# VHH binders against EKC/KEOPS complex subunit cgi121 (cgi121), part 16

Target 1, 174 residues: EKC/KEOPS complex subunit cgi121 (cgi121), of Schizosaccharomyces pombe (q9p7j3)
Amino acid sequence: MILPLFPETQVHVFVYENVSNCAAIHEQLISQNPIYDYAFLDAATILYKKQVYSAIIRALEDRRDEQMKTKTIHSEVILSLSPKTEISSAFRQFSMTKKSKNIVVVKIDSKLTEEEEFERLDKLVEGNRVEFSDEELQKLIDFKVLKKNYKLDPSTLENPLASILSSIALRGYS

## First folded at step 1 (VHH)

Design j7 (from j1 with D103S R104E L105G G106W F108T T110D S111L S113D; framework vhh_5j56_2)
Fold by ESMFold2-Fast, scan of step 1:
Structure j7 (fold): chain B 174 residues (1-174), chain A 128 residues (1-128)
Amino acid sequence: as target 1 above (174 residues)
Amino acid sequence: QVQLVESGGGLVQPGGSLRLSCVASGFTFSGSDYYAIGWFRQAPGKEREGLSSISSSGYGSTSYSDSVKGRFTISRDNAKNTVYLQMNSLKPEDTAVYYCAASEGWYTSDLPDEYDYWGQGTQVTVSS
């Protein structure tokens, strides 16, 4: 995908359901294996495509402005999903865990073609790839987790999109 | 509850060495658990400064500030649930209260606001 604000930046987003090897992936992320240089998100935390793209745009803006708070662009995406600037809190809230079952995977600045990224991720992730769409994401979301992460009240929870996007955009307010 | 207990501070001559210990309780450093442990210091009238950090992954996620790189070494002993800071070639400007801090995460950081749990601090004084 091409982002209007960053047309030079290649972005790929993949969604996997029923992943059986999250513990193994987690070990590779801890060891910082460069083959796993992606943002691995728990799908229980993602409701909309726009939520993911807003976090990507924020991370790219922080990189452009030399204001990244984490070591990699992919970790900056994870941080950027959080309404706060606390890195540890953001990773606990949004990153995949050993117990995750459904994941969203983001790749920025791929040196591989789209087809090569598909093939490589299919070898790393033991699960079923599904379309990156609002429809598929809404099957995987945990609304209790979403409410906690974005501090949504009952009235906002019925239509949370604007609140989520505002929280992401205003994180790290300048 | 997560607790961090620091020890090993004291008075040392310039050029000397000290090893600080940070014993964690309420979580373990073993297995597939993820966390980052950082060492910080604060001298009178100054901001808290990050010195070194290590994640549960060990190599590749260890970091050092420029002021201590080459002189200080961070390590862990998972059996004792302890993180160490070996401090060599100590200088008078290393005089400060040293803090151990923990964060539930895979990433190392030198920013104090990124740590959730803090030790009580241990005084290090480098003087003749």
Scores: ipSAE 0.012, ipTM 0.222, lowest interface PAE 8.5, mean pLDDT 82

Design j8 (from j1 with R104Y L105T G106E Y107F F108Y T110G P112T S113P D116G; framework vhh_5j56_2)
Fold by ESMFold2-Fast, scan of step 1:
Structure j8 (fold): chain B 174 residues (1-174), chain A 128 residues (1-128)
Amino acid sequence: as target 1 above (174 residues)
Amino acid sequence: QVQLVESGGGLVQPGGSLRLSCVASGFTFSGSDYYAIGWFRQAPGKEREGLSSISSSGYGSTSYSDSVKGRFTISRDNAKNTVYLQMNSLKPEDTAVYYCAADYTEFYSGSTPEYGYWGQGTQVTVSS
């Protein structure tokens, strides 16, 4: 996929449901295995494609401006989903856990095509790939988690997109 | 928020042993929280030295600096949310203030631990 503001940056986003090996993946992330250099998100926290794209764009802007707060671009994507600038809180809110069942995986700066990345991830992730679409994401979201992470009230929960995107874009300006 | 409290320091003779404790609050060792806990020390007139770390994965992936490998052992008690540093065969050169620190970023490929949360320290003195 091509981002209008970063046309030379390769970005791929994958969605997996019914993943059985999240604990094993988590252990590889902790051991810093370079094969697992992706952002692994809990799909319970993601409602829209635009939510993921907005976090990616924010992370790429922070990298361009030499303002990254984390060590890697993939960690910066996770931080950028959070309405707050606190790193550990962002990871607790949005990162895959050992108990996750559905995940969203982001790869930035890939030299591989989407199909080649899928071939690689198919060997690492024991689950069913689904399309990265609003329709598929809406099957996996946990609205209680979303409400908590973005501080949504009943009026904003009716149409949360604008509130979520504002939270991502305005992080650190309040 | 994250808080770390060290204890267990004191005065010992060369060849003696001590066990330091680091009690963490604001996150859990038994859950799905990402963390690394490191032990550091700083002696008067010297820069801070990393000694050992333990991560949230499995039974706790551990590492040790060459200066303490074989003498010091890091472990955790998930029920007490506590990390320990067992120090054996202590030498006068081990005299320092010992610090516990936490990092949440080391779980990603290519990242190095960046310890953002620090305890207040506990003094260890090994007489000559």
Scores: ipSAE 0.006, ipTM 0.218, lowest interface PAE 10.1, mean pLDDT 81

Design j9 (from j1 with D103G R104D L105S G106L F108W S109E T110S S111T P112S S113A; framework vhh_5j56_2)
Fold by ESMFold2-Fast, scan of step 1:
Structure j9 (fold): chain B 174 residues (1-174), chain A 128 residues (1-128)
Amino acid sequence: as target 1 above (174 residues)
Amino acid sequence: QVQLVESGGGLVQPGGSLRLSCVASGFTFSGSDYYAIGWFRQAPGKEREGLSSISSSGYGSTSYSDSVKGRFTISRDNAKNTVYLQMNSLKPEDTAVYYCAAGDSLYWESTSAEYDYWGQGTQVTVSS
């Protein structure tokens, strides 16, 4: 996929359900294995495609402006999903954990095609790949987790898209 | 090695209050692990129900089920390695065995998969 504000940047997003090896992947991420240089998100935290795209755009803007707070663009995507600027808090809220069952995987600046990336990821992730669509994401979301992460009240929860996107766009104001 | 011990249960009349305590040993609530502490209950013949959770993070994020929201309050004292459940406006329907559970999951639910460690439970009976 190509973002209008960053047409030179290749972005691939993959969704996996019923993943059985999240603990093994988590160990590789903690050890900083370069083979796992992706943003691994817990699908329980993602409701819309626009939520993921907004975090990617924010991360790319921070990289362009030399304002990244993390060491990699993929870590910056995870941070950018959070309405706060605390790295540890953002990772705890949005990144895949040992207990995750469904995940969203983001790759930025790939030298591979989307098909080549999914062949690579299918070797790393023991789960079923599904379409990156609002319909599929809505089957995997945990509204309790979403409400907690974005501090949504009942009126906001009825139509949370604008609130979520505003939280991502705030860039550290809360 | 990890152990959770509940206390504070008992018999109380409708409209009364109780405070349950959960003391952890073998790990700390304020550690580098992303532990969540949850309160669950189970009445005879019913499934285990999740009631409330609190995160191990500094300020502690809390959640409540709709059945207890506004009546129950979860809190923690990291120095004492203890989590509390303050239970107000108790109803006969609150009669159950109450369990404290700890896990490295951020999800809150009544399933064993989300919590690795469980206490033995403490009985709460609400009757006249």
Scores: ipSAE 0.000, ipTM 0.121, lowest interface PAE 13.5, mean pLDDT 79

Design n1 (framework vhh_7n9e_1)
Fold by ESMFold2-Fast, scan of step 1:
Structure n1 (fold): chain B 174 residues (1-174), chain A 123 residues (1-123)
Amino acid sequence: as target 1 above (174 residues)
Amino acid sequence: DVQLVESGGGLVQAGGSLRLSCAASGFTFSSYAMYWGRQAPGKGREWVSGISSGGGSTAYASSVKGRFTISRDNAKNTLYLQMNNLKPEDTALYYCAKDLGYSLFYRSEYDYWGQGTQVTVSS
């Protein structure tokens, strides 16, 4: 993917359902295995493609402006999904856990083509890859989790897109 | 509730040694990388050392490398810092820190700090 404001930055986003090895992946992330240098998100927290893109754009803007709060661009994406600037809260809310079943995986600054990343990730993730689309994401979302993470009221929950994007763009001010 | 309780600090003469301990509770200790940091009076926090969840990897700030040794006992939920050949510049409040649980970077961001244990080195 090519972002209009960041045309030199390669971005790949993958969605996996029915993942059976989340505990093993989580262990590799804790051990800092560089093969697993991706943002691993719990799909229960992601409703729209635009939600992920907005977090990526915010993270890239913070990197450009030398304002990143975390050590890597991938951890900055996770932070950028949160409406608050609390790093631990953001990771608890959005990152994959050992108990996750469906995940969204983001790779930024890949030296590999999209096809090569597909082959690499399909080897690491024991699950079914599906299209990164609003339709597929809507099958995996947990609306209770979404409501809690973005503090949505009943009126906003019926069409939450604008509220979610505003929360990401204003991270720490809403 | 995550709790980190440091102990083992004190007053020591230059060239001396101290062993710090950090007792952890409220989380699965063996699943997280752990760190030691320090804060000199009126200054910001400085990273001192880190250890992977299983203890197989360690890292040290250049100022302490060769003098300090970080270790952990996952059965006791305890983190240690052995400090040898202490210098007046090592005078600080020492505290342990838990990482975020997303350990993709050499020095993880820390989501919890203990109250600290004071180390004072005289010369």
Scores: ipSAE 0.011, ipTM 0.232, lowest interface PAE 9.6, mean pLDDT 83

Design n10 (from n1 with K98T G101T Y102E S103Y L104W F105T Y106G R107G S108Y Y110H; framework vhh_7n9e_1)
Fold by ESMFold2-Fast, scan of step 1:
Parts: structure tokens; C-alpha cells; sequence
Structure n10 (fold): chain B 174 residues (1-174), chain A 123 residues (1-123)
């Protein structure tokens, strides 16, 4: 994928369902193993492709402006999904856990092709890769989690896209 | 009430060694990842090392890998950093940190920090 505001930046997004080794992956992430330098998101929190892209764009803007609050661009993607600037809160809301079963994986600045990243991730993730599409994401979302994370009311929950994108884009502006 | 208290800093000559300790209280130490960070005069915070809740996984910044060893004693609620082959550029305030969470937070802005212990390495 090519982002119009960041045409030199390579971005790959992968979706895995029925992952059996989330506890092992989580141990590698909390120890900051560089082999696992990806944003590992709980798919229960992601409803749209545009949600992920908006967080990526926000993270890249923060890196460009030297305003990153986390150590890596991938951690900044996780932070950028949250409407608040609290790192710990954002990770509790969006990052994969030992109990996660479906995950969304983001890689930025890869020196590998999408096919080569898939080959690498297939060795790290014990699950079934599915298409990164709104259709597949809608099978994995938990609407109770989504509602809580973005503070959606019943009318907004029926069509939450604009509210979610606004929350991501306007983080820090009230 | 979360408390993190670092000790073991001091003045040491280049090539020397120091062992830092962090005494943790007010939370279930064995349930959470722990981190060491440092801040040199006039510079921002740098992540140094991290260790999983059970001690089975560790990670290090490239600048200290092979010279520093992070460890923990869950029975004593204590985190350690063994620093070998110290260099003048390792001079900094060293602090331990945790987020009281099982999630990886990127190692920079933690929820809970100690006040730090000063390490000064002379040439």
C-alpha cells in the first residue's frame, strides 16, 4: 500500500484468525524482541481498513514531526488508534493479549516484499491468514469492545466509521 | 501505592562494573514486565532493557547488548541490572519502570517510574 502523504513508506497489513500461540507472541513483545517489531493488534478492536490506515497515517505524521511518544513506529500505530494520548491505556484497549484469538499485524518500513513478510510472519504466528478487508474484519470485531474504546452511543454504533476516524485524527484536540 | 526504589549507583572507572537494584512494592511484582531506562544530562530518556514477568524473556538496547544483564527475583520483589565493561557514555540517571500491564508499551513513557540512581563513569 502507498499512502498519498507518505509515498516512500512501505506498509503491509495482515489479518490472522484462530491464532493458537498469542501467549508466546505476547512474551516476545513484552521483552521487546526486535524480531517481533510489528504492531500486533487484537482484531476484536478493528472494524474497518480505514481505521487501521488512519492510525498509520497519524503515527507517520508524529514521526515526521518528531512527536512520537513511543519507542517504535509500530508502538505509535497502537497509540494512534486511541482517542487519548495515554500509552498504557491505548495498549490495554488495542494491543493483542495472551488471550487474543484473532489479530491484525502492521509492518511499516519493511525492506521485504509483502510475500516475504507473509513468509516470515507465517513462522511466528500459528493461525490462518485471511484477507485484509472490511468483510473479514467484521467477522472478528467485538462491538462491545469497539463501543467502549470509542465511547459510541446506540445511534453512532449503527454506522461508526466517521466517529472512529474523527477520534483518531483529532487525538489531543479534545 | 506503587513504589519503585533504585539503588547501587555510584562513581566507577571505565571498564568497571556496577549492579543496580530496584525494590518494588505496592503491586504483585511477579505478574508484570519490568524495565530499566536511563537519562544522560541534556538528553531524552532511553530504554535500556526489559524483562518478562517470569524472567524467561529479556531484551536490550543495541548500545548495551552483551555488556548489561537484566534479571529479577520475584520472591524478593527486586529487579537487577548487572552492568559490565562500563563506558563514559553510560553516565546517566538509571531508573526502573513498569506499566502494571501485560502489554508491550514501547519502553519510553511508562506509568510508574522510580526516582533513579546516578551512575557516573570516569575516563
Amino acid sequence: as target 1 above (174 residues)
Amino acid sequence: DVQLVESGGGLVQAGGSLRLSCAASGFTFSSYAMYWGRQAPGKGREWVSGISSGGGSTAYASSVKGRFTISRDNAKNTLYLQMNNLKPEDTALYYCATDLTEYWTGGYEHDYWGQGTQVTVSS
Scores: ipSAE 0.005, ipTM 0.233, lowest interface PAE 9.9, mean pLDDT 83

Design n11 (framework vhh_7n9e_1)
Fold by ESMFold2-Fast, scan of step 1:
Structure n11 (fold): chain B 174 residues (1-174), chain A 124 residues (1-124)
Amino acid sequence: as target 1 above (174 residues)
Amino acid sequence: DVQLVESGGGLVQAGGSLRLSCAASGFTFSSYAMYWGRQAPGKGREWVSGISSGGGSTAYASSVKGRFTISRDNAKNTLYLQMNNLKPEDTALYYCAAEYGDSLWYDSTGYDYWGQGTQVTVSS
């Protein structure tokens, strides 16, 4: 997909459920293997497509403005999901861990088509790809994790989208 | 005040071994993942190894895997790096770093605390 504010930036988002090799992927990420240059998110933390897109847009804005706090655009996406501008906190809350079961994978600046990226990721991820849609994400979310990450109270849990997007947009001021 | 103090560096011949230590103070050591990084003259900072807060998980850069072993002693607030079969290319200033949390992370810019480093020189 092309984002209206960043028409020259190619973005792909993939969702995998029932992933059996998260520990192996985690080891590759820790060793900084360039083949694994993606943002690997725990799907337990993602409720909406707009949540992911808002983080991507913020990361791209930070790159455009030379305000990135992390080494890669993919790490900046992970940071941008957090309501705080604390890198360690963001990674603890949103990144895939060796215990993750469902993941969301983001690729920015791909030189490959969506089909080619899928073929490449299918070799790295031992799981079932599902559609990147609000419906599929809602099957994978952990509401206890979501509530903790965005500090949601019971009154916002019924419709948390606006609160989540505000937290992403206003990070650094809360 | 938070301190990370590295020691154990020195001059060693290729094929030799060294053990580095990092003494931590001023924070709850057992709540932090710990890391070793290095920087050679004229090169950028390179991640070397990481260990989770409880010691149950470890990770290594491809260049050192099989030769280096990271470990920790939470009772002593100390991090270790056992370096075996050293190569001239391992010559660098070795730093330890700490990041709050129970798990390893792959972005070294997220470290909360850094040490000043200990020099390792491997002669051919």
Scores: ipSAE 0.000, ipTM 0.239, lowest interface PAE 12.3, mean pLDDT 84

Design n12 (framework vhh_7n9e_1)
Fold by ESMFold2-Fast, scan of step 1:
Structure n12 (fold): chain B 174 residues (1-174), chain A 122 residues (1-122)
Amino acid sequence: as target 1 above (174 residues)
Amino acid sequence: DVQLVESGGGLVQAGGSLRLSCAASGFTFSSYAMYWGRQAPGKGREWVSGISSGGGSTAYASSVKGRFTISRDNAKNTLYLQMNNLKPEDTALYYCAKDTYYDSSGLYEDYWGQGTQVTVSS
């Protein structure tokens, strides 16, 4: 995919349901395996495609402006989903855990084609790949998790999109 | 914002002792696990020790186990590292850190201070 504000940046987003090997993937991430250089998100935290794109755009803006808080662009995407500026809190809120069942995977600045990334990820992730669409994400979301992560009240839960996007865009301002 | 200020470093002879302190501010110190790390000249950062939020659990790198003791005083928002039987190999910049995160490049400290230099002569 091409982002209007970053047309030279390659972005790929993949969704997997019923993943059985999240514990093994988590171990590879902390063991410094470069093959796993992606943002692995828990799908229970993602309701909209725009939510993911907004976090990607925020991370790319922070990189452009030399304001990244984390060591990699993929970690910056995870941080950018959070309304807080604390890195470890953002990872607890949004990243895949050993117990995750459904995941969203983001790749930025790939040196591989999208097809090559699909082939690589399908070998790493033991689950069913589904379309990155609002319809598929809606099947995987956990509204209790979403409410907690974005501190949504009951009135906001009926139309959470604007609140979520505002939280992502305004992270770190006042 | 989070601030961590280390002190207590210096020059010491092999076999000697030093006590490092880390003064924390800008967050609820008693709610977070704390860590000590170090970086020797020309080398990457190495995790040294960790302590739970209440002080009931501690962990140490094998290279320092039995010689170093981590502790904390939650009333004073201060973390300590007692270093005994120091070796030339312990020469490094020592820093304290709040919490950790991980990615494909490894395990990282979230917030960390600027450090205090420890030099052990032979």
Scores: ipSAE 0.013, ipTM 0.359, lowest interface PAE 8.1, mean pLDDT 84

Design n13 (framework vhh_7n9e_1)
Fold by ESMFold2-Fast, scan of step 1:
Structure n13 (fold): chain B 174 residues (1-174), chain A 124 residues (1-124)
Amino acid sequence: as target 1 above (174 residues)
Amino acid sequence: DVQLVESGGGLVQAGGSLRLSCAASGFTFSSYAMYWGRQAPGKGREWVSGISSGGGSTAYASSVKGRFTISRDNAKNTLYLQMNNLKPEDTALYYCARGKYSGSYHLEGRFDYWGQGTQVTVSS
């Protein structure tokens, strides 16, 4: 249901485990290399496919409504993962770092096919590509990081999906 | 009130060295990636170097790689550029810039504040 709200928008999500060149990728982001125009997320922060899609939908809604808080749609995805509209905390909490080992990469408005983006990213990311699935994400999550980012208590942490999605969707409404 | 004030420019012979400083105030310096850019006479602005908020990651334009070193002292709110083996082509107004997003690792070629710059002139 969510995806039909933006049927003309191409969205690709890739997951890489055991990435050895996160420091090099981080340098390219700092150097403002346009080839790296993606949202690079630390997989330690992502538990569900729906978590990523909810952030993408929120970013696309903010772009549609001319309410983006950041300069690009990819930065807006990173912000939209956060329960608060504090840009600096969102990027510290969810963006990949040079110490990251597993990453989730989001591309919006690609002019390339998914296969072409995969070929391009596979040259940039030195790691093992895995399926974008809840099963694979659950192998990469850090529950201490998740709990801190979404302020989950022990009872919520056992089944956090609804709380995470609510936090993303209700950002800026309460 | 964000302020970035560059210093350390001057006239130097080709093959010489200069160290530039940028004093930052009005924001949490340790939360922002910082950059050096330059503008040569008759040319547009070009990026020179960048450094992450904690200083752990650096990047350089190909024209200066191996000759320039960017560093920062978060306790002193100061950004540095050590320039070695200077060439006449390095003659430019050098300015520091703050990255657009506090704490961001997604830097997308965007700055929100620049200093007034410090002039570097390299004679042959």
Scores: ipSAE 0.000, ipTM 0.193, lowest interface PAE 13.5, mean pLDDT 83

Design n14 (from n1 with D99R L100S G101Y S103G L104S F105G Y106R R107S S108Y E109D Y110L; framework vhh_7n9e_1)
Fold by ESMFold2-Fast, scan of step 1:
Structure n14 (fold): chain B 174 residues (1-174), chain A 123 residues (1-123)
Amino acid sequence: as target 1 above (174 residues)
Amino acid sequence: DVQLVESGGGLVQAGGSLRLSCAASGFTFSSYAMYWGRQAPGKGREWVSGISSGGGSTAYASSVKGRFTISRDNAKNTLYLQMNNLKPEDTALYYCAKRSYYGSGRSYDLDYWGQGTQVTVSS
C-alpha cells in the first residue's frame, strides 16, 4: 500500500469474519503480549477502506509531528478513527471486544511481507479472511454503531463518507 | 464512577514484608486487567505489576520481579500485592490502577488511579 506523504511506510490491513476467539485475543492484548502488536478493530465500526486509510494517515502524521497521544502507532490508529481526543472513548467505540465477531486488523512498520503477516495472523485469529474492500466491509458494518460513533443525522447516513473522513481529519477541532 | 481504594501500607525495616489491598467498585472488576504502580518522592509514576482479568497472566517490573506477587479475588473485587524482601528503594506511594481501554502492547496506558497507600522502608 502506497500512502500520501508516507510512501516508505509499510502498511497491511486484514479483514476476518466469523472470528470465534475474540475473547482470547482480547486477553492477550490487555496482557501486553508483543506478538499481538496490531490494531484490532471491530468491523461493525468500519464502512469504507478510506475510513481505515484516513485513520492510518492521521496516526502517521501525529507520529511524524511528535504529537501521538498513545504509546504505540497501532493504538494511535484506533484513537484516530474517533472524532474526539479522549482515548478511552475511542477504544470503546472502535476496538475489538470479547464479543466481536468480525474484525479489521492493521499492521504498520512490519518487516514481514503481507503473505508472512497473514501466515502469522492466521495462527492468532480463528476466523475466515476476506478481501479488504468496501463490498466486504459493507457486509459487516452495524449502521447503529456507525451513526453513534460519528454522530450522524438521518441526512448524512445515506452518504456518510465525507462526514466520516472529515471527522477523522478534524479530530480535536470539532 | 470507578473507585479504587488502596490499603496495607506502613513502615517496615529492609528485608520485611507488606501486603497491599485495593478495593474496587463502580465497574465489573472480573472483566478488567488490573495494575499496581508507585511514585517515589521527586520521581514520576512507575509501573510495578499487572494481572489479567482472570488472573491467568501476570507481569512485573524488573526491579520487583521475584520479590513481589500480584493476585486478585474477583468474588471480593479486590486486588493484592504481596511485597517480600523490601528494600529502601521500594519506598513510595503505591497505587492500584485500571486500564480504561485495552490498547495493543503497552502496560503504562492507565487511566484510573486511587489515592494510594504509603510504603516506607527503613535501611
Scores: ipSAE 0.000, ipTM 0.161, lowest interface PAE 12.3, mean pLDDT 81

Design n15 (from n1 with K98A D99R L100K S103T L104P F105W Y106S R107T; framework vhh_7n9e_1)
Fold by ESMFold2-Fast, scan of step 1:
Parts: C-alpha cells; sequence; structure tokens
Structure n15 (fold): chain B 174 residues (1-174), chain A 123 residues (1-123)
C-alpha cells in the first residue's frame, strides 16, 4: 500500500481473528525477537481502516522530523494511536496482550513483498486471516474499550470516526 | 477473449472427495491471483479460497480450511481445488475468478469470472 505523503514507504496491514497463540507472541515481543518486528495491536481497539492509517502517517511524520519517542517505527505506530503522548499508557491501551483473541498487525518498510510477509506472518500467528476492512474490524471491536481509549461521549459514539481521527492528529498538541 | 472454464463437479456422498479444475485462456494466467468461490441455491456468493500468482501464498475460508486445497499449474494455465471430507452444506455452484492483485482474504472485486460447475453433496 502507498501513502500519498510517503510514496517511498511500503505499508502492509494484516488482520487475524481467533488467534490461539497470543501468549507465545507476547513472550516474543517482550524478549525483543527481531522476527516479530511488527506493530501487534489488539483488534478490540480498532474500528476503522482510517484509524490505523492516521496512526501510521503520524508515526512516519515523527520519523521524518526526527521526533520519534520510541525505538522503532512499529512502536511509534502504537504510540500514535493514543491521544496522549505517554508510551506506557499507549501500549496498555492498544498493544495486544497474552489474552487477546483478535489482532491487527502493521508492517512498515518491509524488505519482503506483501506475499512474502503473509507467508512469514502465517507461520507466527495461529489464527484466521480476514480482510483489513471497516466491515471486518467492526466485528472485532470492543466499543467499551474504544469509548474509554478516546473518551467518547454518547453523542459521538454513534459516529466516532471524526473524533478518533482528531484525537490521533492532535496527539502531543492539545 | 478471456475465458475461465470450470469442470469436475458432480454428485458425491458426504465424506467423499472431488477435484475441480479451472482452465484459463485469453490472459497471462501467471500474472493473476486466482480464487474459488461458491453460491448455494437461493443464497449469496461465498469466498472459498485464494492463491497468489506464483502459488507461494494460499488462503481459505474457515468453513473449508483443513478440508480443501487450492493449487495451480502456470505451465498449463489451470487452477485446481481438491475437496476432501465433503459435507451437505458444501453443495453449491463453484466458480473460479481472476484478479490482478492477490488478497489472502475474501474479496468480491475480480477482473474475470467463470460460469461455474455444480457440486452436490448428498447426505
Amino acid sequence: as target 1 above (174 residues)
Amino acid sequence: DVQLVESGGGLVQAGGSLRLSCAASGFTFSSYAMYWGRQAPGKGREWVSGISSGGGSTAYASSVKGRFTISRDNAKNTLYLQMNNLKPEDTALYYCAARKGYTPWSTSEYDYWGQGTQVTVSS
């Protein structure tokens, strides 16, 4: 996938449902195994494709401007989903956990083709691949989690897209 | 003229096997991802399986994973679906489809479609 503001940057986003090995993946992430250099998100926190792309764009802007707060572009994506510039809370809010069941996986700057990344990820993730689409994401979201993470009130919960995108765009501002 | 022609359908007992073929002509087969879809009588289309242009990546619907195997022979311009442990709910018209880009998930955006071959699984 090509982003208009970052045409040189390859972006792949994968969605897995009914993942049975989240505990094993989580252990690999804690041990910083380089083959797991992806952003592993809990799908319970993601409602729209635009939500993920807004976070990716923000992370790429921070990298371009030499203002990354985390060690990798993938951890910067996780941070960028949060409306607050606080690393620990962002990871608690959006990262997959050993109890996660559905995940969104982001790869930036892959040395591999999209097909090769799928082959590699299918060996790491024990779950069912589904389309990265608003329809599929809406089956996996937890609205209670979404409401809490973005401080959504009843008036915005029915149509939260603009509020979510604004929160991501204004991360670190006000 | 682009053409996709399915064959190998028929009547089979539950627990049985069938192998479907899709013969492609009129386009550069090796440059297209290939898919199998199905449609039961009176129901909408359901994605079954997909395979990348080079055959290195495959994907399956949850309902068929472990029972069906998709494969292709680019030298023969042919797509295959090996169906094992067939169930009555697998009864449908099975069609192949071609798309310039591979997706390892369900999609309804195809460049070319076949007319289908009927598979009937009796209990």
Scores: ipSAE 0.000, ipTM 0.184, lowest interface PAE 14.9, mean pLDDT 85

Design n16 (from n1 with A97V K98R D99G L100S G101I S103P L104Y F105S Y106R R107T S108G E109N; framework vhh_7n9e_1)
Fold by ESMFold2-Fast, scan of step 1:
Structure n16 (fold): chain B 174 residues (1-174), chain A 123 residues (1-123)
Amino acid sequence: as target 1 above (174 residues)
Amino acid sequence: DVQLVESGGGLVQAGGSLRLSCAASGFTFSSYAMYWGRQAPGKGREWVSGISSGGGSTAYASSVKGRFTISRDNAKNTLYLQMNNLKPEDTALYYCVRGSIYPYSRTGNYDYWGQGTQVTVSS
């Protein structure tokens, strides 16, 4: 995929539904197994492709400017989805949990092709891959979770994209 | 059709306060992130502050953080900048700026600038 502002950066995004091994994946993430160096997001928190792109771009901007608050670019993507700079809260809000059933997986700076990452990731995730599209994401979103994470009022809930993207872009910028 | 009209500038002594307002019209104000920029005499334009479309997220340049507060009233289509503890270095023409409806960067997505309001801080 080609990102605004970072067209040279290799990015892959995968969406899995009906994942049965989230508890096992979560255990690997806690143990910092390098094979699992991806951003594993709960799909209940993601409404748009542009939401994911905005978080990736923000993380890449913070890396470029030497302002990352976390140790990896993938953890920085998770932080960047949050409208505030509080690491534990952001992970609680957006990361997959042992109870997650649908996930969005982001890989940045992969040395593998998209097909090779898919083959590798398919061995780690026991679920059904679906297209990374607004249509598929809108089948998996939990609007109550989205409202709480972005502090959306009733006037923005019917078309929240602009509010979400501005919250991500302006998060904690000094 | 898009209009941004700034007001509230003026002459103030160092340590003083001013409140700038920007009246927006010709677009759905509540859908856009809004920004304040400034241009000092002989200098280029610099970003000062930004606020998300719903007002829940704000950002500031390091030079003004802790002294300036950006806010908005979407019911009145108005953007504000409360400036406290003003310094001579804050002397500039202050611009109300509309960002892109889908912003990706605090500095890269400005698509409309007002004409500005002059702020002069004397010692």
Scores: ipSAE 0.011, ipTM 0.384, lowest interface PAE 9.6, mean pLDDT 85

